# Designs tried in a protein design chat: VH-VL binders against o82653r152to333. Part 27

Target 1, 182 residues: o82653r152to333
Amino acid sequence: KSLNVGIIGPPNAGKSSLTNFMVGTKVAAASRKTNTTTHEVLGVLTKGDTQVCFFDTPGLMLKKSGYGYKDIKARVQNAWTSVDLFDVLIVMFDVHRHLMSPDSRVVRLIKYMGEEENPKQKRVLCMNKVDLVEKKKDLLKVAEEFQDLPAYERYFMISGLKGSGVKDLSQYLMDQAVKKPW
Short names: E, the ipSAE of ESMFold2; O, the ipSAE of OpenDDE; V2, 0.75 times the mean of E and O plus 0.25 times the DockQ between their complexes.

## First folded at step 17 (VH-VL; framework fv_pasotuxizumab)

Design r2 (at its last look DockQ between E and O 0.60; V2 from the best seeds 0.00; counts 0 for: pae E 3.4 > 2)
Fold by ESMFold2, look of step 17:
Structure r2 (fold): chain C 182 residues (1-182), chain A 123 residues (1-123), chain B 107 residues (1-107)
Amino acid sequence: as target 1 above (182 residues)
Amino acid sequence: QVQLVESGGGLVKPGESLRLSCAASGFTFSSYEMYWVRQAPGKGLEWVAIIYSRGRTIYYSDIIKGRFTISRDNAKNSLYLQMNSLKAEDTAVYYCARGTEYFTLSDYYFDYWGQGTLVTVSS
Amino acid sequence: DIQMTQSPSSLSASVGDRVTITCKASQGISNDVAWYQQKPGQAPKSLIYAASSLQSDVPSRFSGSASGTDFTLTISSVQSEDFATYYCQQYNSYPWTFGGGTKLEIK
């Protein structure tokens, strides 16, 4: 059984660290990102006959500086096209960074992906780096900020670096691979 | 060409309500975030509210303290601001403005403003 | 809330002068700063976005820069049509906030 999982979010949200923690070792991409490829393999989790492949889609959060608007638009539109092809989409953000200095573009991404259900794709919201948050009550405030988003089937509070909450996410993904097609 | 036309301003007494409208043309309205900014006479600019392109996500400034409601009708290319329990300090010119096109998720704002509509709240 | 402290509140200049207006953010906001020009009785006009990117219909004498949390708007050679009030604005986080404004006046 197999599952293709897209991980989207800002740079440094901890996508690679989370993936490496789940698979138990770092996995290098078969090729580095190029102008002709808008995603890369972050890792592969295998248990028995079940395989979960993790992909990054870096084009969604392109920095604008140094590019013309039409070039940025084309890269972003191409990245959006690939997002719908994943079985499960993990929308990931750094909750510690969000509490200290929220990024409106990250908020837009979270809200845009969560506002309307997609019948062909399961989506989850991943609040990463909870280990850095001093007052755990603040995590509840962030969860409340994003709770009325029906496209997200599950919310995860995790530390990809330290592993907190990661087993629940891994189990969810394995369960989706077993239940596929859905 | 992009045009934003506000309407619905006027003179009202404290405690009354007023509904502002903003008619949009010259762009795909449903693809853009829209927002309201106000400016009291002789004062600076104050952000009021934003509504995302689908009308589901809304943020308000603390200055309106739960008294205003932003909404949009994408079929009519129209943005609204329902203003309840008006106070003298709400006296301002209210501008509607176009925000970011959602599909880019970039900071490349094609930031267009209407000419504003005056709301005066006095006894 | 992120405070944008804009200075000076007013500035006198002659045509041809170089003018610099500054805003300081109370915390890190990346380059998420816009600059606006407003003439009396008119809506604000966008000049700069992303701290330094010039809006397409804005003359090249306008420029923006950033250093940490300090942001500047520069007019390299002031023209008669540039006498107006200028505002900075952060859009990094909600609530969005504006600087207090700088009135650029004829000396």
Scores: ipSAE 0.344, ipTM 0.711, lowest interface PAE 3.4, mean pLDDT 82
Fold by OpenDDE, look of step 17:
Structure r2 (fold): chain C 182 residues (1-182), chain A 123 residues (1-123), chain B 107 residues (1-107)
Amino acid sequence: as target 1 above (182 residues)
Amino acid sequence: QVQLVESGGGLVKPGESLRLSCAASGFTFSSYEMYWVRQAPGKGLEWVAIIYSRGRTIYYSDIIKGRFTISRDNAKNSLYLQMNSLKAEDTAVYYCARGTEYFTLSDYYFDYWGQGTLVTVSS
Amino acid sequence: DIQMTQSPSSLSASVGDRVTITCKASQGISNDVAWYQQKPGQAPKSLIYAASSLQSDVPSRFSGSASGTDFTLTISSVQSEDFATYYCQQYNSYPWTFGGGTKLEIK
C-alpha cells in the first residue's frame, strides 16, 4: 500500500520536525519532479507493507522580495497546481504563534483550503507546536475558530518536536493508504 | 482598467431594507476577495464585511452582524450587500473594495475602491 | 477586538516638510497593516500594505514602518497634493479595524 502526502504551511509550521519524528528512516532529501513542479521529499514512513511519502509544497506563501507582481503570481499559481496531486493534504500551522500573533496569510490559507472539498483528495488540519501552549483551553479556542471548514476530514493537535499526538496522525495516514506500486 | 461601481443607495426609513450592488470590471472578479467599508458623514472608515472568492467564507463586523448579508455572483461580476432592519446609525457612504487574489498567499491587500453609494436612514 | 490608536488626529505642515503619522495596535498583529489616503468627496486610496509595502503608483516619498505594535506612515517631503485625511487599518484579525484618521492640513 502507498500514500502520497503533501504538507503545506508557513516556514515556521514545523513541517520538517513532524516528518523527522514520523519517519523512522531518514531518506535523503530527494527531489521528485512532477509534470509541472519539482517537489521536495521530506521523508518516507514505512510500516509493514505500507509506505507513506511526505512532500513539501514550497512557494505558496511569498513575501514581497522585489519580484514583479507577474513573477510572483506565476510562482504562486504554479505552486497551487501541485496541491491537487496528493492523496492527502496536511495543512499545518504553528498554533502557539497563532495564539500570540496570528498571521492573516496563514488564516487565509486555512480557510481557503477548508472552504471546498476536493473529491480526489483528503485534507486534514494540523495544529502544531502544542507543547508551547500552556493553557489547553487556548487550543480549544483555535479549534473552534476553524471547526466549520467542510473540506477538513480530521483535525490534529500535535507536537512534531515532542511527538504528542503524532501517533494518531501516523495511524490515520496509514489507514488512508491504498494498493499502489511503490 | 479595474473598475468598481456601487449602486442601490438612497433614502430609507428605520426598519426598512435596502440592497446595494457593486459591479466589477477590468479584472477576474471570481479570483478576488471583496469587502464593504462604510463611512458616516464626517466620520472615519468602518469595515463592514468581507467575502472570499468562492463565496463561502464570510466575516462581518459585530455592529451589522445579523442584519446585513454580503454575497456575490461571480457569473455577473457583482458584489451585494443586503441590509435589513436599517438604523439611523447605518447612514453612510458604502464602498466596495477589492481585496487579495484567491490563489495568492502574499502580503497583497486592498488596491481598488469604488466611488461609493450613499445610504441615508431617516424618519 | 483590536484597537488601532491613531495619532495625531490632525496636523499642519508646509510643502517640503517631513510628516509622521502613527498607529498603535492594542495587541500583536504582525505587519498586517494598511494605510489609506482620502481627499474630500473622494473614495479612499490605498497607499501601503503589509506595513511597509507601497501600492502601485504611490510616490516614493511615502513610506511605512513597523516596530512591535507601533506602525508609522511617513511622508518625507509633503507635496501640495498630499493634504488629505489618512487612515491606518489592521487586517490581522476580524473584525478589521481602522484608526481614527489624521487630517493633514496646510500650515
Scores: ipSAE 0.130, ipTM 0.716, lowest interface PAE 3.3, mean pLDDT 88
ESMFold2 (binder alone), look of step 17: mean pLDDT 89; pTM 0.903

Design r3 (at its last look DockQ between E and O 0.64; V2 from the best seeds 0.00; counts 0 for: pae E 4.0 > 2)
Fold by OpenDDE, look of step 17:
Structure r3 (fold): chain C 182 residues (1-182), chain A 122 residues (1-122), chain B 107 residues (1-107)
Amino acid sequence: as target 1 above (182 residues)
Amino acid sequence: QVQLVESGGGLVKPGESLRLSCAASGFTFSSYEMYWVRQAPGKGLEWVAIIYSSGRTIYYSDIIKGRFTISRDNAKNSLYLQMNSLKAEDTAVYYCARGTEWFYLDYYFDYWGQGTLVTVSS
Amino acid sequence: DIQMTQSPSSLSASVGDRVTITCKASQGISNDVAWYQQKPGQAPKSLIYAASSLQSDVPSRFSGSASGTDFTLTISSVQSEDFATYYCQQYNSYPWTFGGGTKLEIK
């Protein structure tokens, strides 16, 4: 069985930490080309006969500066097309940062990715860096803020660094894998 | 050319309500985040509210939470601000402002209307 | 909330002078800063975004820079039409906040 997982989020979301924790064997940084874009392989998780491949997804949103309108629009559209190719999409953000000073860009990303379902893709929201949050009630506030987004099948509270909640996420991903060539 | 025209301002008493409108033209209204920003007489600028292009996501400043409601009608190229339970400190010129398209990482007010004055006084 | 401390509150200059206005953010906000110009009785006008990118049709005498949490608007040679009030704004985190403004007056 296999599963292709895209991870999207800001640089401080902790994507690498999570993949490093999940992946027993670190895979050297490799790039894989899809039909439209090149994605960086973050890691591969193998358990028994199941393989989960993690991919980074940069370029979904761009700075206006330095690009023509036509070019940036085309680039962004292309990037989003590639995102739709993943079996599972993890939207990840720093929950501690969000509680302290919510980044407008992160909020926008979470909301847009959660507004509409993709019939060919499952999406999950990962609130990362829970180890930095002292009060559990604060995590619940964040969960409440994003609870009504229909595109997210599951919500995970995790610490990619310390491993809290990662087992549940890993199991979820393994359960989504289907029989297909590795 | 991009044009934003506010209307609905006037003199009201504390506790009363007022509805502001902003008519947009010269651009694809439904593609842009829209904002209300206010400026008290002789004072600086203060962000009031944002509404995403879809109209589903909204955020308010803490000062107006629970009292004001931002909304939009993309078919009419219109932005609205329903203001309830008005206070004297709400007295200001209210500006309709256009943001950026959702796929940009820069979120600022690139175009402003001329504003409409709201005066709350007993 | 993120505070934008703008200085000076007022500044007098002559045509041809170099003018610098500064905003200091209370925390790290990357380069998510915009600058606006407002003349009396008029709506604000966008000048700069992303700390250093000029809006269309803004004269090249305007420039923006960033260093850490310090953001600067510079007019290399003030012109008669530049006398106005200027505001910085951060759009890194909600709520979006403005500096207190700087009134540029003719000396």
Scores: ipSAE 0.441, ipTM 0.830, lowest interface PAE 1.7, mean pLDDT 91
Fold by ESMFold2, look of step 17:
Structure r3 (fold): chain C 182 residues (1-182), chain A 122 residues (1-122), chain B 107 residues (1-107)
Amino acid sequence: as target 1 above (182 residues)
Amino acid sequence: QVQLVESGGGLVKPGESLRLSCAASGFTFSSYEMYWVRQAPGKGLEWVAIIYSSGRTIYYSDIIKGRFTISRDNAKNSLYLQMNSLKAEDTAVYYCARGTEWFYLDYYFDYWGQGTLVTVSS
Amino acid sequence: DIQMTQSPSSLSASVGDRVTITCKASQGISNDVAWYQQKPGQAPKSLIYAASSLQSDVPSRFSGSASGTDFTLTISSVQSEDFATYYCQQYNSYPWTFGGGTKLEIK
């Protein structure tokens, strides 16, 4: 059984740290070309006969800068189309950074991915770096900020560095892999 | 070809309400975030509100929170600002502005309407 | 709130002069800065986004740059149509904020 998991979020959200924690070793950089984009394999979690493959999607955070507007539009649209190919999408952000200095681009990503259900793809929101948050009640405020987003099946509060909450996320992903089709 | 036309401005008394409209044409309105920005006479620009392309997600500046309501009707290509409990400091030209398409992650106002003047005085 | 401190508040120049307008952000905002031009009686016009990227149909004499929290709009050779008020704006964090404006006047 296999599950392809896309991890999307800003570059310092902790995507690699989380993947390394779940896998236990760093996987050599590899790429998988889709019809329009190349996805970096971040890691593979194996338990029994079940594999969970984690992918990054580098084209999704492309700004308009450095390209003509029309040139960038087609490339960005193709990158977003490729995201539909993942079985599960993890939308990840640094909750510590968000509480200190919220990034409107990250907020926009979370809101748009969470507004409309996708019948072909499960989505989860991961609040990473909870270990850095001084006042834990502030995590509840962030959860309330993003609570009315029906496309997210689950919300996880995790630390990819220290492993807090990561077991629950790993178990969720394993459950999805064995319960397909859903 | 892109056009944004505001209407509904006028003279009102403090405490009264006013509804602004912005008619959009020349682009796929439902693909864009829309904004209200205001400018008091002789003063600088001030962001008022944003509404996402679906109309579901909304943010307001703190100055107007609780008094103004932004909305959109994608079938009519129209943006609205319901302004309640108006104060003298709400006197300004109100612009509707177009943002980027939702799948870009940079925010800025690439097209602006001509504005509509709201004057709040006794 | 992120404050955008724009300077100078006004500036006099002759046609052909090089003009520099600055904005300083009260905290790190990456390159999430836009610049606008507003002529009297008109709506603002977008010039620059992402600190340094020119909008379509903006003359190449306009440029933008960033260094840390300091952002600069430069007009390399001012033309008669460039006399206007210029605004910077940050879009890194809500609430979005504008600089106070710089009025560019004929010397």
Scores: ipSAE 0.291, ipTM 0.694, lowest interface PAE 4.0, mean pLDDT 83
ESMFold2 (binder alone), look of step 17: mean pLDDT 91; pTM 0.920

Design r4 (at its last look DockQ between E and O 0.63; V2 from the best seeds 0.00; counts 0 for: pae O 3.1 > 2)
Fold by ESMFold2, look of step 17:
Structure r4 (fold): chain C 182 residues (1-182), chain A 122 residues (1-122), chain B 107 residues (1-107)
Amino acid sequence: as target 1 above (182 residues)
Amino acid sequence: QVQLVESGGGLVKPGESLRLSCAASGFTFSSYEMYWVRQAPGKGLEWVAIIYSSGRTIYYSDIIKGRFTISRDNAKNSLYLQMNSLKAEDTAVYYCARGTEYFILDYYFDYWGQGTLVTVSS
Amino acid sequence: DIQMTQSPSSLSASVGDRVTITCKASQGISNDVAWYQQKPGQAPKSLIYAASSLQSDVPSRFSGSASGTDFTLTISSVQSEDFATYYCQQYNSYPWTFGGGTKLEIK
């Protein structure tokens, strides 16, 4: 059984630290064959006959400074092909940074990915770096800001560094891998 | 060949309502974010609102304090601004502008309409 | 709200002069700054996005740069068609905000 999970978000959202905490096994490129792709393998979680593979797609959130519009458009369209192939998409952002200085690009990502359901892909919104937020009621305000986004099946409040909430996310992903049609 | 043409401006009294339209042509309207900016006579530019390509996600400037509503009709290639409870300080030229297509990290405000004047005076 | 403080409010230059216009953000906004040119009686024209990227068909004498929260628009050799009012705008955070404008006049 296998599940391909895309993790998208800004470069400093904590995607690698979450993946490292969750998988416990370093990626060994020699033990896995992958097609030529534009996305990075972040890690593999294995339990019994079930594997969850985590991928980063950095082309979706790259800065566009110095690019012409047609070049930016072509790069973005190319990067989207890998997103459509994931079984589950984790949209991840730094909730601490969002409370201090929200980034319109991150808001656009969250809203666009959450606006319309995709019947072939499950999506979840992951509020990372909860451990840095002093007033926990502020997390509820952020959740309210992003409520009514029907494409997100679940919302997770986690710390990829400290591990808070990560077990629930891992269990959710394992459940999806078991339920995936073959 | 991209065109944005605003209409619906005019003279109104305080407290009245007015609906601005922006007719778009020469591009796939439903793929672009759309944007309103205003400029009071002799003054600078002020952002008013943005609406995402699906029409579902909207942000407003604090300046209008919930009195204006942005909307779009993707079948008619049209953007709208419903302005209620108009005040003298809403007197401005209102510009329609095209934002970016799809999810792109940076914004490209590459086409602006010529604007429509709204005058609010007793 | 992020304030964009633009300076100077006006400046005079001769054709061929190098001019700079500055805009300071009240907080970190990455490179999420655009620059516009507006001539009297006309709509604004987009010049620069992402602090330093030129819009299509904008002459290469225009350039933008960023240092921390300070952003500059430079015209390396002013031409007669460049006398206009210039605005900066941040799009890092809602609500988006403009600078107050800089009128570039013939000296």
Scores: ipSAE 0.398, ipTM 0.736, lowest interface PAE 3.1, mean pLDDT 83
Fold by OpenDDE, look of step 17:
Structure r4 (fold): chain C 182 residues (1-182), chain A 122 residues (1-122), chain B 107 residues (1-107)
Amino acid sequence: as target 1 above (182 residues)
Amino acid sequence: QVQLVESGGGLVKPGESLRLSCAASGFTFSSYEMYWVRQAPGKGLEWVAIIYSSGRTIYYSDIIKGRFTISRDNAKNSLYLQMNSLKAEDTAVYYCARGTEYFILDYYFDYWGQGTLVTVSS
Amino acid sequence: DIQMTQSPSSLSASVGDRVTITCKASQGISNDVAWYQQKPGQAPKSLIYAASSLQSDVPSRFSGSASGTDFTLTISSVQSEDFATYYCQQYNSYPWTFGGGTKLEIK
């Protein structure tokens, strides 16, 4: 069984930390070229006869970061095209940062990805870096903020760094895998 | 040429309702998020509301939450603002404004209508 | 909410002068700042976005810069058509907020 997972989120979302924790063996950053876009492989999780491949979405930049407008536009367009290629899409953000200083770009991304369900893709929302949040009540507030987004099948509160909640996420992903060539 | 034309402004009493419209042309209306921004006479600019291209995602300023409703009809290239329970402090020129092409890029108002004046007075 | 403190509220200049308008954000907002020009009886016009990116069809005499939470709009050489009110805006977090405005008048 196999599953292709895309992870989307800002640079500080902790995507690499999560994949590093999930993936027992650090797979050297290998680029896989799809028909239209080169995707960075973050890691591969193998358990028994099931393989989960994690991909970054570097084209979805929330900041201009010195790029020209035309280049940004092209990059964004290309990135959005690639998002639909994944079996599961993880929308990830730093929940601690969201509580301290919410970024409207992140909020907009979460809302946008949660607005409409894609019949060919499952989407989950991951609130990362929960280890930095002192009050559990604050996590609940964030969960309430995004609870009514129909496109998200599941919500996860995790710490990619500390491993909290990652087991549940891993199991969920394994359960989504289907028989296909690795 | 991008064009935004507001209408529906006028004089109303406190507690009454008014519905503003914005007619858009010169661009693919359904592809853009739209905004309402207001300006009290002789004062600065104040963001009121945003509606995404699909019409599903909406945000309001705290000042108007629960009283105003932003909506759109993409088939008619129109943006609306239903204003209920109007207050004297709602007196302002109301502008419809177009957002940027991509929601994950910069969120500034690139095109503005000429505005429509709403006066709330007893 | 993020406050944008704009200064000065008004200034006088002559054609050819260098003019600087500043907005200070109440917290870190990266470069998520836009600048607008508004003439009497007209709608605002977009000048700058992302703190330093010039909008299309805006003269090169306009520029924007950022340092920490301080954002600056500069007109290198004021022209007769530049006398107007200018506003900064942050779009880092909801609600979007504007500076109080700066009226540029003829000396």
Scores: ipSAE 0.192, ipTM 0.729, lowest interface PAE 3.1, mean pLDDT 89
ESMFold2 (binder alone), look of step 17: mean pLDDT 91; pTM 0.920

Design r5 (at its last look DockQ between E and O 0.59; V2 from the best seeds 0.00; counts 0 for: pae E 4.1 > 2)
Fold by ESMFold2, look of step 17:
Structure r5 (fold): chain C 182 residues (1-182), chain A 122 residues (1-122), chain B 107 residues (1-107)
Amino acid sequence: as target 1 above (182 residues)
Amino acid sequence: QVQLVESGGGLVKPGESLRLSCAASGFTFSSYEMYWVRQAPGKGLEWVAIIYSRGRTIYYSDIIKGRFTISRDNAKNSLYLQMNSLKAEDTAVYYCARGTEWFTLDYYFDYWGQGTLVTVSS
Amino acid sequence: DIQMTQSPSSLSASVGDRVTITCKASQGIDNDVAWYQQKPGQAPKSLIYAASSLQSDVPSRFSGSASGTDFTLTISSVQSEDFATYYCQQYNSYPWTFGGGTKLEIK
């Protein structure tokens, strides 16, 4: 049984930290790049005969100079189209950074991915770095900001660095791998 | 040839309503975020609202929240601004502006319509 | 709300002069700044996005730069068609805000 999971989010949202915590031994996509043609593999979680393969989405750059020239627009658009190939899509952002100084590009990503369901793909929203949030009730404000997004099946409040909430996420993913297709 | 043509401006009394329209052509309208921006006579530019490509996500300037409604009809390549409870301070040229495509990470306006004047006067 | 303080409000220049116009953001906004040119009776025209990236069809005499929260539009050698009002705009966080404008006048 297998599940392909895409992780999408800005740089430093904590994708590597989360993947490392869930998988333990696999951080460097470079050690697996020779066999990836489209998407970078971040790691593989194995339990019994069930595998969850995590992919980074490097073609979806959320850098300051993202689409600087016309010649890269088609490549970026193709990368967005290929996002639909994952069984589960994790949309991840730094909730602490969002509360301090929200980035409109990150908001666009969350809203675009969440506004319309994809019948062939499950999507979840992960609010990472909750351990850094001083007033925990502020997490409810962020949840309210993103509440009208029907494509997200679940919301997770996690700390990829410290492991808070990660068990629930990994259990959800293993459950999806066992119950595939849906 | 990208074209944005506003219409529906005019003279109205305080408290009345007005609906602005923007007809778009020369590009795939449903792929672009769209904006209304206004400019009072002799004054600077002021953002009014944005609507995302599929029409579900909308943000408003605080000064018009609860009075104006942005909407779009992607089948008709048209953008709208419903303006209720108009005040004298809403007197401005209203521009329809094209944002960037939904996958672009910036929020600048690359094409603007000619504008339509709204005058709110007793 | 992020305020964009644009200066000067007006300036005079001769053809050939080097001109600089500045905007200061009230907080960190990365490079999420655009610049627009507007001539009387016309809609604004996009010049620069991402603080320093020129739009197509914009002459290379225009450039943008950023240092911290200070953003600068430079015209290296002003031409007769460059006399207009210039606006900066931030798009880092809602609400979007513009600078107050700088009118570039012929000396």
Scores: ipSAE 0.298, ipTM 0.701, lowest interface PAE 4.1, mean pLDDT 82
Fold by OpenDDE, look of step 17:
Structure r5 (fold): chain C 182 residues (1-182), chain A 122 residues (1-122), chain B 107 residues (1-107)
Amino acid sequence: as target 1 above (182 residues)
Amino acid sequence: QVQLVESGGGLVKPGESLRLSCAASGFTFSSYEMYWVRQAPGKGLEWVAIIYSRGRTIYYSDIIKGRFTISRDNAKNSLYLQMNSLKAEDTAVYYCARGTEWFTLDYYFDYWGQGTLVTVSS
Amino acid sequence: DIQMTQSPSSLSASVGDRVTITCKASQGIDNDVAWYQQKPGQAPKSLIYAASSLQSDVPSRFSGSASGTDFTLTISSVQSEDFATYYCQQYNSYPWTFGGGTKLEIK
């Protein structure tokens, strides 16, 4: 069984930390070229006869640079076409930062990806860096903020760094794998 | 060519309601955030409301919150502002403004309509 | 709310002059600032976004810069068509807020 997982989120979301924690075998940096975009393989999780491949999704957000805006915009737009190719999409953000100083851009991303379902793709929301949050009640507030987004099948509270909640996420992903060539 | 045309402005009494419309053309309307911005006579610019491209995410200024409702119909390339319980201080030119596409990092107004005047007076 | 303190409120200049308008944010807002030009009886026009990025149809004599919470719009050489009111805007945090405006008049 196999599963292709894309992870999207801002640079501080902790994508690399999560993949590093989950991946038992670090795969050498391999690039996979899709029809429109090249994605980097972050890692591969193998358990028994099941393999989960994690992909980075860089370049999904426009940079705050004025030069070459049209070209950059086109590039970003094209990059988003590749997001639909993943079996599972993890939308990840720093929950601690969100509590301290929410970024409207991150909220925009979360809401946009959660508002409409993709019939060919499962999406999950991952609140990362819970280890930095002292009060559990605060995490619940954040969960409530995004609870009505229909496109997210599951919500995970995790610490990619410390490993909290990662086991549940890993198990979920393994359960989504289907029989297909590795 | 991007075009935004506001309509629905006029003279109303305090406590009355008014609905503004904005007709958009020249771009993929459903891809952009849309805004209402107002300007009282002889005064500066004031943000009123934002609606994201898919129409579910909305934010209001505190001044109009609970009284005004922003909405959009992407099939009709139209933006609306339902204004209830109007006050004299709501008197202003109301501009329809296009924001940015949802995947950008910016929330500025790149195109503006010519505006429609709303006058609230007893 | 984040306040944008714009200065000066008015400025007189001659064609060819260098003009600088400043907005100070009440707190850190990164570079999430836009500048607009408005002529009498007209809608505002976008000039700059992300503090220093020019719109495609804006002349190169316009520029924006940022230092901490201080944001500056500069016209290197004022032209006759530049006499107008200018506004800064922050879009870092809701609600979006504008500066009070600067009226650039002919000297």
Scores: ipSAE 0.492, ipTM 0.826, lowest interface PAE 1.1, mean pLDDT 91
ESMFold2 (binder alone), look of step 17: mean pLDDT 91; pTM 0.919

